# Designs tried in a protein design chat: VH-VL binders against GCN5-related N-acetyltransferase 10, chloroplastic (GNAT10). Part 4

Target 1, 215 residues: GCN5-related N-acetyltransferase 10, chloroplastic (GNAT10), of Arabidopsis thaliana (Mouse-ear cress) (q9c7g6)
Amino acid sequence: CASTESLTSLTQNNAAEIELKYLVSQHGWDVRRLNRDDEDEIRRVSLVQAEAFHIPLALFDDFFFMFFQAEVLSALLYKLKNSPPDRYACLVAEQTSETETLSSSSVVGVVDVTAQTESSVLRYFPGVEEYLYVSGLAVSKSQRRKKMASTLLKACDVLCYLWGFKLLALRAYEDDAAARNLYSNAGYSVVETDPLWTSTWIGRKRRVLMSKRFS

## First folded at step 19 (VH-VL)

Design y1 (from w4 with light chain S93D)
Fold by OpenDDE, look of step 20:
Structure y1 (fold): chain C 215 residues (1-215), chain A 119 residues (1-119), chain B 107 residues (1-107)
Amino acid sequence: as target 1 above (215 residues)
Amino acid sequence: EVQLVESGGGLVQPGGSLRLSCAASGFTFSDYYIHWVRQAPGKGLEWVAYIDPDSGYTYYADSVKGRFTISADTSKNTAYLQMNSLRAEDTAVYYCAREWDLPEAFDIWGQGTLVTVSS
Amino acid sequence: DIQMTQSPSSLSASVGDRVTITCRASQSISSYLAWYQQKPGKAPKLLIYAASSLQSGVPSRFSGSRSGTDFTLTISSLQPEDFATYYCQQSWDTPYTFGQGTKVEIK
């Protein structure tokens, strides 16, 4: 149990990447940064994300899924390779080892956190120069989902604090009420909704920009 | 109707044991976390423990660790709190409550059952 | 453990009054705060979750707000049925902790 006491000592400015093993450890879930040197873990993460965001097609679904997974993997690898450690993190949730009732420690949840400076977002937040963008929240279908999303989102909050950011932002699909409610309950508020004309493009769903500000 | 019903409270001597039950109805028991919260007479609310009935994962307040055991029987839609080595300070009304994921609040409570630890 | 400091411990008000109760967390808990109402001899009832979301079936005169680690429950116009004890509760980290409670009494 990384006691909250260890977080208070982190206030000293030394840029030492205190590789906190776990950002959050609650409810039988441990959330940490993806191990960049673990290819199997990276593949697992890509699979979890691909499964979460894949749209099943009737014909050749397996083939399309494989392609989609490859794209997700490629994107993940690119981010891991080209993003500074203090500006990008893929967070993974795994079962706490102490939880005897649950099968082998596997990645069961994923979320991406990226530092961004997009003016289209920052325009709503005077005085804020940067924000963390939360994306790719995914939970394995084969695993229990209780408290997983909340734990992942809490981990994003912790990371935001650790990196000294004051703003988290994300986009949810407008037609995804479940996701919007989840984020709302996690303290995110609606900032903007995509204009109606953006939906005229075949396949583009309208998104809602949501944010969480730290005082 | 969604309901939680506590039972098993009573008078017990210091050092004694008691088992409380929380019977759930009207909802999928395994989808929720079940919590015990207690309230000493004339005092505030104190969180005691919770269980995920599905996984069996449990967590306890330090004040009851090693003495209390929370468990659940999904076949009966019932959670239990086994209380051993009871102390006078354990005297309270014990409530069970349910929690889902977010919003992480207790939306349903039982009526409570009184536990009195006295010589 | 996260401490929740609730204030005031008690207040007297009249029907129609605006009532404000505050809860301060010892650390950041984001929006993971709930407000409960408890009447004598009854179980607590959820009023507000996620700091500001109104529970279904709760009157709109109840509202919650957050400013950093400070949380506020507001009753815009106190009704006779609102005389009770109110508690804040954090769910950011285990153990979950409650405020000390605020008893709202009739003036």
Scores: ipSAE 0.783, ipTM 0.887, lowest interface PAE 0.8, mean pLDDT 89
Fold by ESMFold2, look of step 20:
Structure y1 (fold): chain C 215 residues (1-215), chain A 119 residues (1-119), chain B 107 residues (1-107)
Amino acid sequence: as target 1 above (215 residues)
Amino acid sequence: EVQLVESGGGLVQPGGSLRLSCAASGFTFSDYYIHWVRQAPGKGLEWVAYIDPDSGYTYYADSVKGRFTISADTSKNTAYLQMNSLRAEDTAVYYCAREWDLPEAFDIWGQGTLVTVSS
Amino acid sequence: DIQMTQSPSSLSASVGDRVTITCRASQSISSYLAWYQQKPGKAPKLLIYAASSLQSGVPSRFSGSRSGTDFTLTISSLQPEDFATYYCQQSWDTPYTFGQGTKVEIK
């Protein structure tokens, strides 16, 4: 029969492997960190982000979309290269597979998490020296199923615990009620709204700072 | 009026089968998860299973996995719980409940249907 | 599975008293905690979601808070209609689990 030391060691190795590969696995969604050595995955992530945030043009839209995607990809590569692994993560969501063998192009949702020390946020939180900033939450339009955004946000909470932060922060557009409700129902609260004078131009939108404390 | 109504409870022998229904009205059925939660007489609440009616994804508590099957018919706005190989410990009031994606809480409950497993 | 330990199992209080019910999670569950009220012969009713957010139509005397893995439901001034059993429920991970309940009796 197997020894208890052997089973304990195997369990520890499997738990560490699972923790490294999947931060959250729920409701048919698996969330993990972007593999920074997988160029195909990095390009797929940049496409998901670009498709979610692109502002279509009536003429030459395909050309401008490629330019926008190139900007998104460049920013992602910069963060991956220049950020310590415990201060930046791009989280990716994929549909749970029985084999658990990854194939290219399985990513259907993404979110960025970045450690920050910006005074525009910290001034509202005495005693907090740094926080995790959530940005770029995007879900592929072909896979807008329930719980994907929720599962990505839970993975942000997991990173917050793993990295030892006490505060998550993000910004949502003031007039985007769906996004504000999403974050509010995930435990985020409004902290501050951009000043009214920041919305003096057509198309310029005010944002709200929202936060989630782990006290 | 947003409403869930359970039906199909009754007395059944150990090893028997029973099918519960959860009829929904007043909301878009396919937008919500439908859960079954049970409460044994004089006891607390125990989560049983859920279904996403849109995708068909299901998840079961270990205590019922392999014996219970949850399903949904979106054309009838109804979820079902097929209970097989029933045991005395399955005796409970069975509630169906609605969950929105977030805040992941049950905002609407049915009034419950009693299942008694006794020989 | 995440275990939710609720205390006390029962309590008696007078109308107007402040009542506090606690629920401890066996691991971190972030803010994914709901509180329900159940009256005899009735289905549970959602009071609090996301640890501290008040459900629409619930009186403001109910509030929720979190400290680490400890969650608290507070009734600031107990009313006669608050006689019920209260349950916490975590929604951090499946299977969703409930506390064992706290029966609140009016003296």
Scores: ipSAE 0.633, ipTM 0.831, lowest interface PAE 1.8, mean pLDDT 84

Design y6 (from w4 with light chain Q27S S93G)
Fold by ESMFold2, look of step 20:
Structure y6 (fold): chain C 215 residues (1-215), chain A 119 residues (1-119), chain B 107 residues (1-107)
Amino acid sequence: as target 1 above (215 residues)
Amino acid sequence: EVQLVESGGGLVQPGGSLRLSCAASGFTFSDYYIHWVRQAPGKGLEWVAYIDPDSGYTYYADSVKGRFTISADTSKNTAYLQMNSLRAEDTAVYYCAREWDLPEAFDIWGQGTLVTVSS
Amino acid sequence: DIQMTQSPSSLSASVGDRVTITCRASSSISSYLAWYQQKPGKAPKLLIYAASSLQSGVPSRFSGSRSGTDFTLTISSLQPEDFATYYCQQSWGTPYTFGQGTKVEIK
């Protein structure tokens, strides 16, 4: 039924897809794009995000966490359905497996990368029309966390090269020294802002714009 | 007060074995990656292998893969490099060095131990 | 493997000179580049990490920069204690790799 060429094509296609699956594989971490067709993986990613950003409550915390996770899941589904695959990616980190297991329960870190054109960023970069925005960097509270965040950030760099962007941008709270050191050590620099006026301090906490150039 | 001290170097014949030790003090051993970097006489630096003492993850340079084994004993704050099937080109000063997550650089080095592979 | 090529392999300079050492990566390594100083009979010492960040305790006459895949270590005013061999090291890809070294001789 099937021709020799079509069987050879199928086996070649599967091997090539496996070979190209991971953006970065280092230090026992594999980073790839979230599988849009895997509902269990999408739920696991939303759990990692929810656990990282949840603010615990003294009463009925498990109940409120469930609602927060549902909102995180809804936001993730919205981005996946409404964004082109070449302008948005949810990157996932998983521990390298001996058996090449592809279980969604192995996802332990995530980060979002989105193409943007917001003037709040572009005003500082004359001649740049688009940039990639890094957001939602979260790691599961697993036993092993060394090199996970750094491997996710390297994958953001790889995506920047692959999509042909010249600028990565992100924001960190200015009083979060650990986050700013992480990004600075990954090659991000603080962007100067005009001290005359700004709304940077709305909502109680100020954030610092950081960027990394590829030129 | 942060220190790494190598030991176990010496003279060995081709095909022989040695075990190097890297004793750590003054820092939380399991929080850092431990690397071995070697330098042949009059030559540059060559990365050899590393271990994450916490997870047990290891990675090796192709030139030593299958012959060298890196391990760690967190109860003794010590990493080890078991070197088997030694060759003349393995002759070098062997340094151990530590690495935090980022910036992925070696901020503390030991003073090295000499391994000479000669008949 | 990512090859790191240093230039020059050796140089001689006078105290007070500006010294520049370059390191070229065989492919993009982003900002994942460190510089080390090694004096005879001693272990290497970290000078610069993340291409341009100065390690604590290192004199401010040392600086690092990046242009594409070209990285530069600059000593703005050479001192007698700067006689040493200098190495670059990339950490973008595994295995980590070093340049072949640049020997700086005084006078």
Scores: ipSAE 0.691, ipTM 0.859, lowest interface PAE 1.5, mean pLDDT 84
Fold by OpenDDE, look of step 20:
Structure y6 (fold): chain C 215 residues (1-215), chain A 119 residues (1-119), chain B 107 residues (1-107)
Amino acid sequence: as target 1 above (215 residues)
Amino acid sequence: EVQLVESGGGLVQPGGSLRLSCAASGFTFSDYYIHWVRQAPGKGLEWVAYIDPDSGYTYYADSVKGRFTISADTSKNTAYLQMNSLRAEDTAVYYCAREWDLPEAFDIWGQGTLVTVSS
Amino acid sequence: DIQMTQSPSSLSASVGDRVTITCRASSSISSYLAWYQQKPGKAPKLLIYAASSLQSGVPSRFSGSRSGTDFTLTISSLQPEDFATYYCQQSWGTPYTFGQGTKVEIK
């Protein structure tokens, strides 16, 4: 019952900084901002993201993974330390306490939201001065469940509204049809695809810029 | 063929009980949420409840909370709606429908089963 | 609960006409809106999802658009088989809610 009331209260025009504990509470998932003071949670988040984006290499994969995780953690810490609270959020999805059937893991999904003013993106949106960039959407492999990604993306929409932004943007790999479809189904539209010549760089996959505009 | 088939509808007296079934075929049952949506005669659509057959997570409309119970048997690819304490206003065609994650829309519907609550 | 106000409740049109149906959400639902077609004695059929995405197998004469909390279903050229009742549905928040429906009748 509490979850729907929280969303309806968000639509009321009063910019009251209602520190909502959860941005979204739906379908057995609670999505909130990462606790910046919880080092263990930050480490868990970095692990989830590292697992999601790590490309396994044949030999010494564990070693490479550990380094990759450390990089992800370092980047996350940097963002948390150097970004204003109203310009950056790491969102985490956790199981609703009332849902006993889900694994005991406190953090099962993650997404980053960053305020940006990149001209290469804004050029497509006359009159828009800034946008929220959605990145690092990750779901724990061991706890992948339905509507987790949807709930995380909804939370991004809520944050966009709360912060007064009119545009969400993200990049998906062109060869990742699943991700592109996910975002399309979430209301994102293709804006631009990286030029073909960018694929000639060893190790760089072409990305597609996608956006969701709010009036 | 992807299909949902409702059954179990009928005539029941006020205060009575009825159990509806929704049999799924042609797709992985556990990958979808199963919803019940009802439509009173000559009226619009009303969402009733949903279940995640995989986790057992359920959610109900306030109009049916405490009276209706949605469940699923993954071994039978079947969802159920146990309806207790039925009222005249519960008279409707009951549809089951499937929903995956995104696009969060009901892409497959059953043919519906009629429930009539009358003295 | 999120209320979906659908308009008009009914309209009369001729084959070949452009038909527009509107649904307004009581609060922001982002793009989490679907449109359904229902014929008498039949189950609803999904037409549009995510406010503007056409469901596979649905004719291209159907389209959806969004402006804030206002959503529009458009039939560019009404065909004989399009005479039906249409419903919008939000999936942003639970409980899911439908519009009241729009009956499209033959003039």
Scores: ipSAE 0.818, ipTM 0.904, lowest interface PAE 0.7, mean pLDDT 90

## First folded at step 20 (VH-VL; from y1 with light chain Y32W)

Design z3
Fold by OpenDDE, look of step 20:
Structure z3 (fold): chain C 215 residues (1-215), chain A 119 residues (1-119), chain B 107 residues (1-107)
Amino acid sequence: as target 1 above (215 residues)
Amino acid sequence: EVQLVESGGGLVQPGGSLRLSCAASGFTFSDYYIHWVRQAPGKGLEWVAYIDPDSGYTYYADSVKGRFTISADTSKNTAYLQMNSLRAEDTAVYYCAREWDLPEAFDIWGQGTLVTVSS
Amino acid sequence: DIQMTQSPSSLSASVGDRVTITCRASQSISSWLAWYQQKPGKAPKLLIYAASSLQSGVPSRFSGSRSGTDFTLTISSLQPEDFATYYCQQSWDTPYTFGQGTKVEIK
């Protein structure tokens, strides 16, 4: 039990990345950073994300899925290799070992957190120089359980605090009411919606920028 | 109508036991966490315990650990709070409440049931 | 455990008044805070969740805000039915904890 007491000691300025094993441990879920040295875990994460964001096609769906998964994996590997540890994290949720529920997979949920300085976002937040971008929130279809999304999003909040960021931002599809509501319920607010003209391109869905500010 | 109904409250002596029930209706019981929250007479709210009826996962406040047991019967859409080794400080109105995944707030409450622990 | 310090413990106000209640968390809880209203002899009622989101069916005169670890419930224009006790509750970490409550009484 990483007691909340360990978070209070982190207020001292020493940059020692106390690699807290778990950012959040709650409700039978443990959320930690992806192990960069575990290739199998990286593959599992890529699969979870691919499954979550894959659009099924009628023909050759398996082939397209495999290709999509490979792209997701490649992107993940690139981020892991080229991003500083304090500017990128892939967070994974796993079942707490004390929880008697047989999880078929060690990784049940995933979310990416990336430090960004995009002016199109920062323009809405005077005095903020950078923000953490939350993306790729995915939960395994086979193990969708309650409080997974909450726990993952809490972990993003924790990371935001640990890294000294004042702003979390994300984008949800406008037509995805479920996602928008999920983030709203987690304390994110709508900042901007993509202009209508962006939807004129075949295949581009309008997104909504949402943010959570820490004062 | 979405509803929670508590029952089982009453007068009990110190050291005694009591079992409270929370009957749910009007919603999918397994989709929510069920919580017990108590309120001593003239005092504030105190969180007691919760259960995920689907997984059986439970969590307790330190004040009741080892004495209280929360459980659920999904076939009856009912949560229970078995209270053992009752103390005078356990005297309270006990509410059951539901919590969805998000928001993490109690949107539906029962009417409460009074538990009085007195010699 | 996370302590929620609510202030004031009680206040007197008139119909039409602006009422502000504050809750301070002992540590960062992000936006994981809810506000409840409780009338005598009744169960609590959810007003605000996620620090600032209004629960469905709650009048728009209720609002929530956050500044760091400080949370505020505001009633823009107090109505007769708003005389009650109000509680904040954090859901950042277990155990969940409540503020001590604020009783809003008629002046």
Scores: ipSAE 0.869, ipTM 0.934, lowest interface PAE 0.6, mean pLDDT 90
Fold by ESMFold2, look of step 20:
Structure z3 (fold): chain C 215 residues (1-215), chain A 119 residues (1-119), chain B 107 residues (1-107)
Amino acid sequence: as target 1 above (215 residues)
Amino acid sequence: EVQLVESGGGLVQPGGSLRLSCAASGFTFSDYYIHWVRQAPGKGLEWVAYIDPDSGYTYYADSVKGRFTISADTSKNTAYLQMNSLRAEDTAVYYCAREWDLPEAFDIWGQGTLVTVSS
Amino acid sequence: DIQMTQSPSSLSASVGDRVTITCRASQSISSWLAWYQQKPGKAPKLLIYAASSLQSGVPSRFSGSRSGTDFTLTISSLQPEDFATYYCQQSWDTPYTFGQGTKVEIK
């Protein structure tokens, strides 16, 4: 069964053992790192991500969706293969199992966490040299349930602590009030908006930079 | 108007049982967690248990585990707290509270129902 | 279980005073903290969530902040209706836990 581990215990384990442990277990949800050696899980995660972020087309949408999913899968595989274990994680949420069956897990939510050093963020945080960027928060449309987003966001907080970062950052579209409220309710604060000309006048969507500090 | 109304409190002897009700109105009951929070006379707040009415998932404080059972009937928009093997230490005002998904805070509370456990 | 320690347990203040109540968590809880106000004989009322976000309908004289595991509720100019007991509550991990309360009384 799933157990919540102390932060000290997780710090003492090697990367492979941390990868297999649940970072957060609450409300009937278990959140862990994606198992990079499980090909079926990687494909399942890429499908959740692709379904969440695909912009449907009026014609030939099934073909373009398959291409988009292949692109998402390729990007995920690249990050898994080429990122140090303390600088990238794909977090997955699944319902707590009543039994110890290895074949019965079902991924229903995902979020990416990536260490970054981009000046577009760091200019607002003097003395901070790098931060964790939260992206790709997605819930399977067939399995939308309460507390999945909050449990995934708590797992991002756990990684920020475990990896020794002082800052979490993300961007949400300015006109997406639901996303902005979700992150604000999780303790993220607005830092800056994209320049006015980039998202309205020129046709680009404006984004809002949001952050959460740990110290 | 969004409301929670508790009922079923009263005087009971040690070892006895009571069932509390929490009737909800003005919101979609199955979308929220329902909690019980108690407050002994002159004391602070103590969290007791919650239920997700949609999935039936429950969680209990150690102080009541095995003695209290929380349940919900979504067709009646009502949560219940079955309290068995009551002790003097269970004497309190019992509040029913609604929790919204994020930030996991209690935005709506009932006015409470008093449970007195005394011989 | 996460222990929430409030200080002071009580305080006396005059109308117009700036009042500060602190709550310390026994471990890191990020920003997963709420503040409640309770008047005698009444149910608690949510004031602050996510450590610093003001609940709708709550006067702007209330504010919340965090520094590490220390959380602060501030009332910038105490009003007669603010004499009450205040509780913090962590929602980082189950079981959810409350501080023991801080009673704000008239000087």
Scores: ipSAE 0.680, ipTM 0.847, lowest interface PAE 1.5, mean pLDDT 84

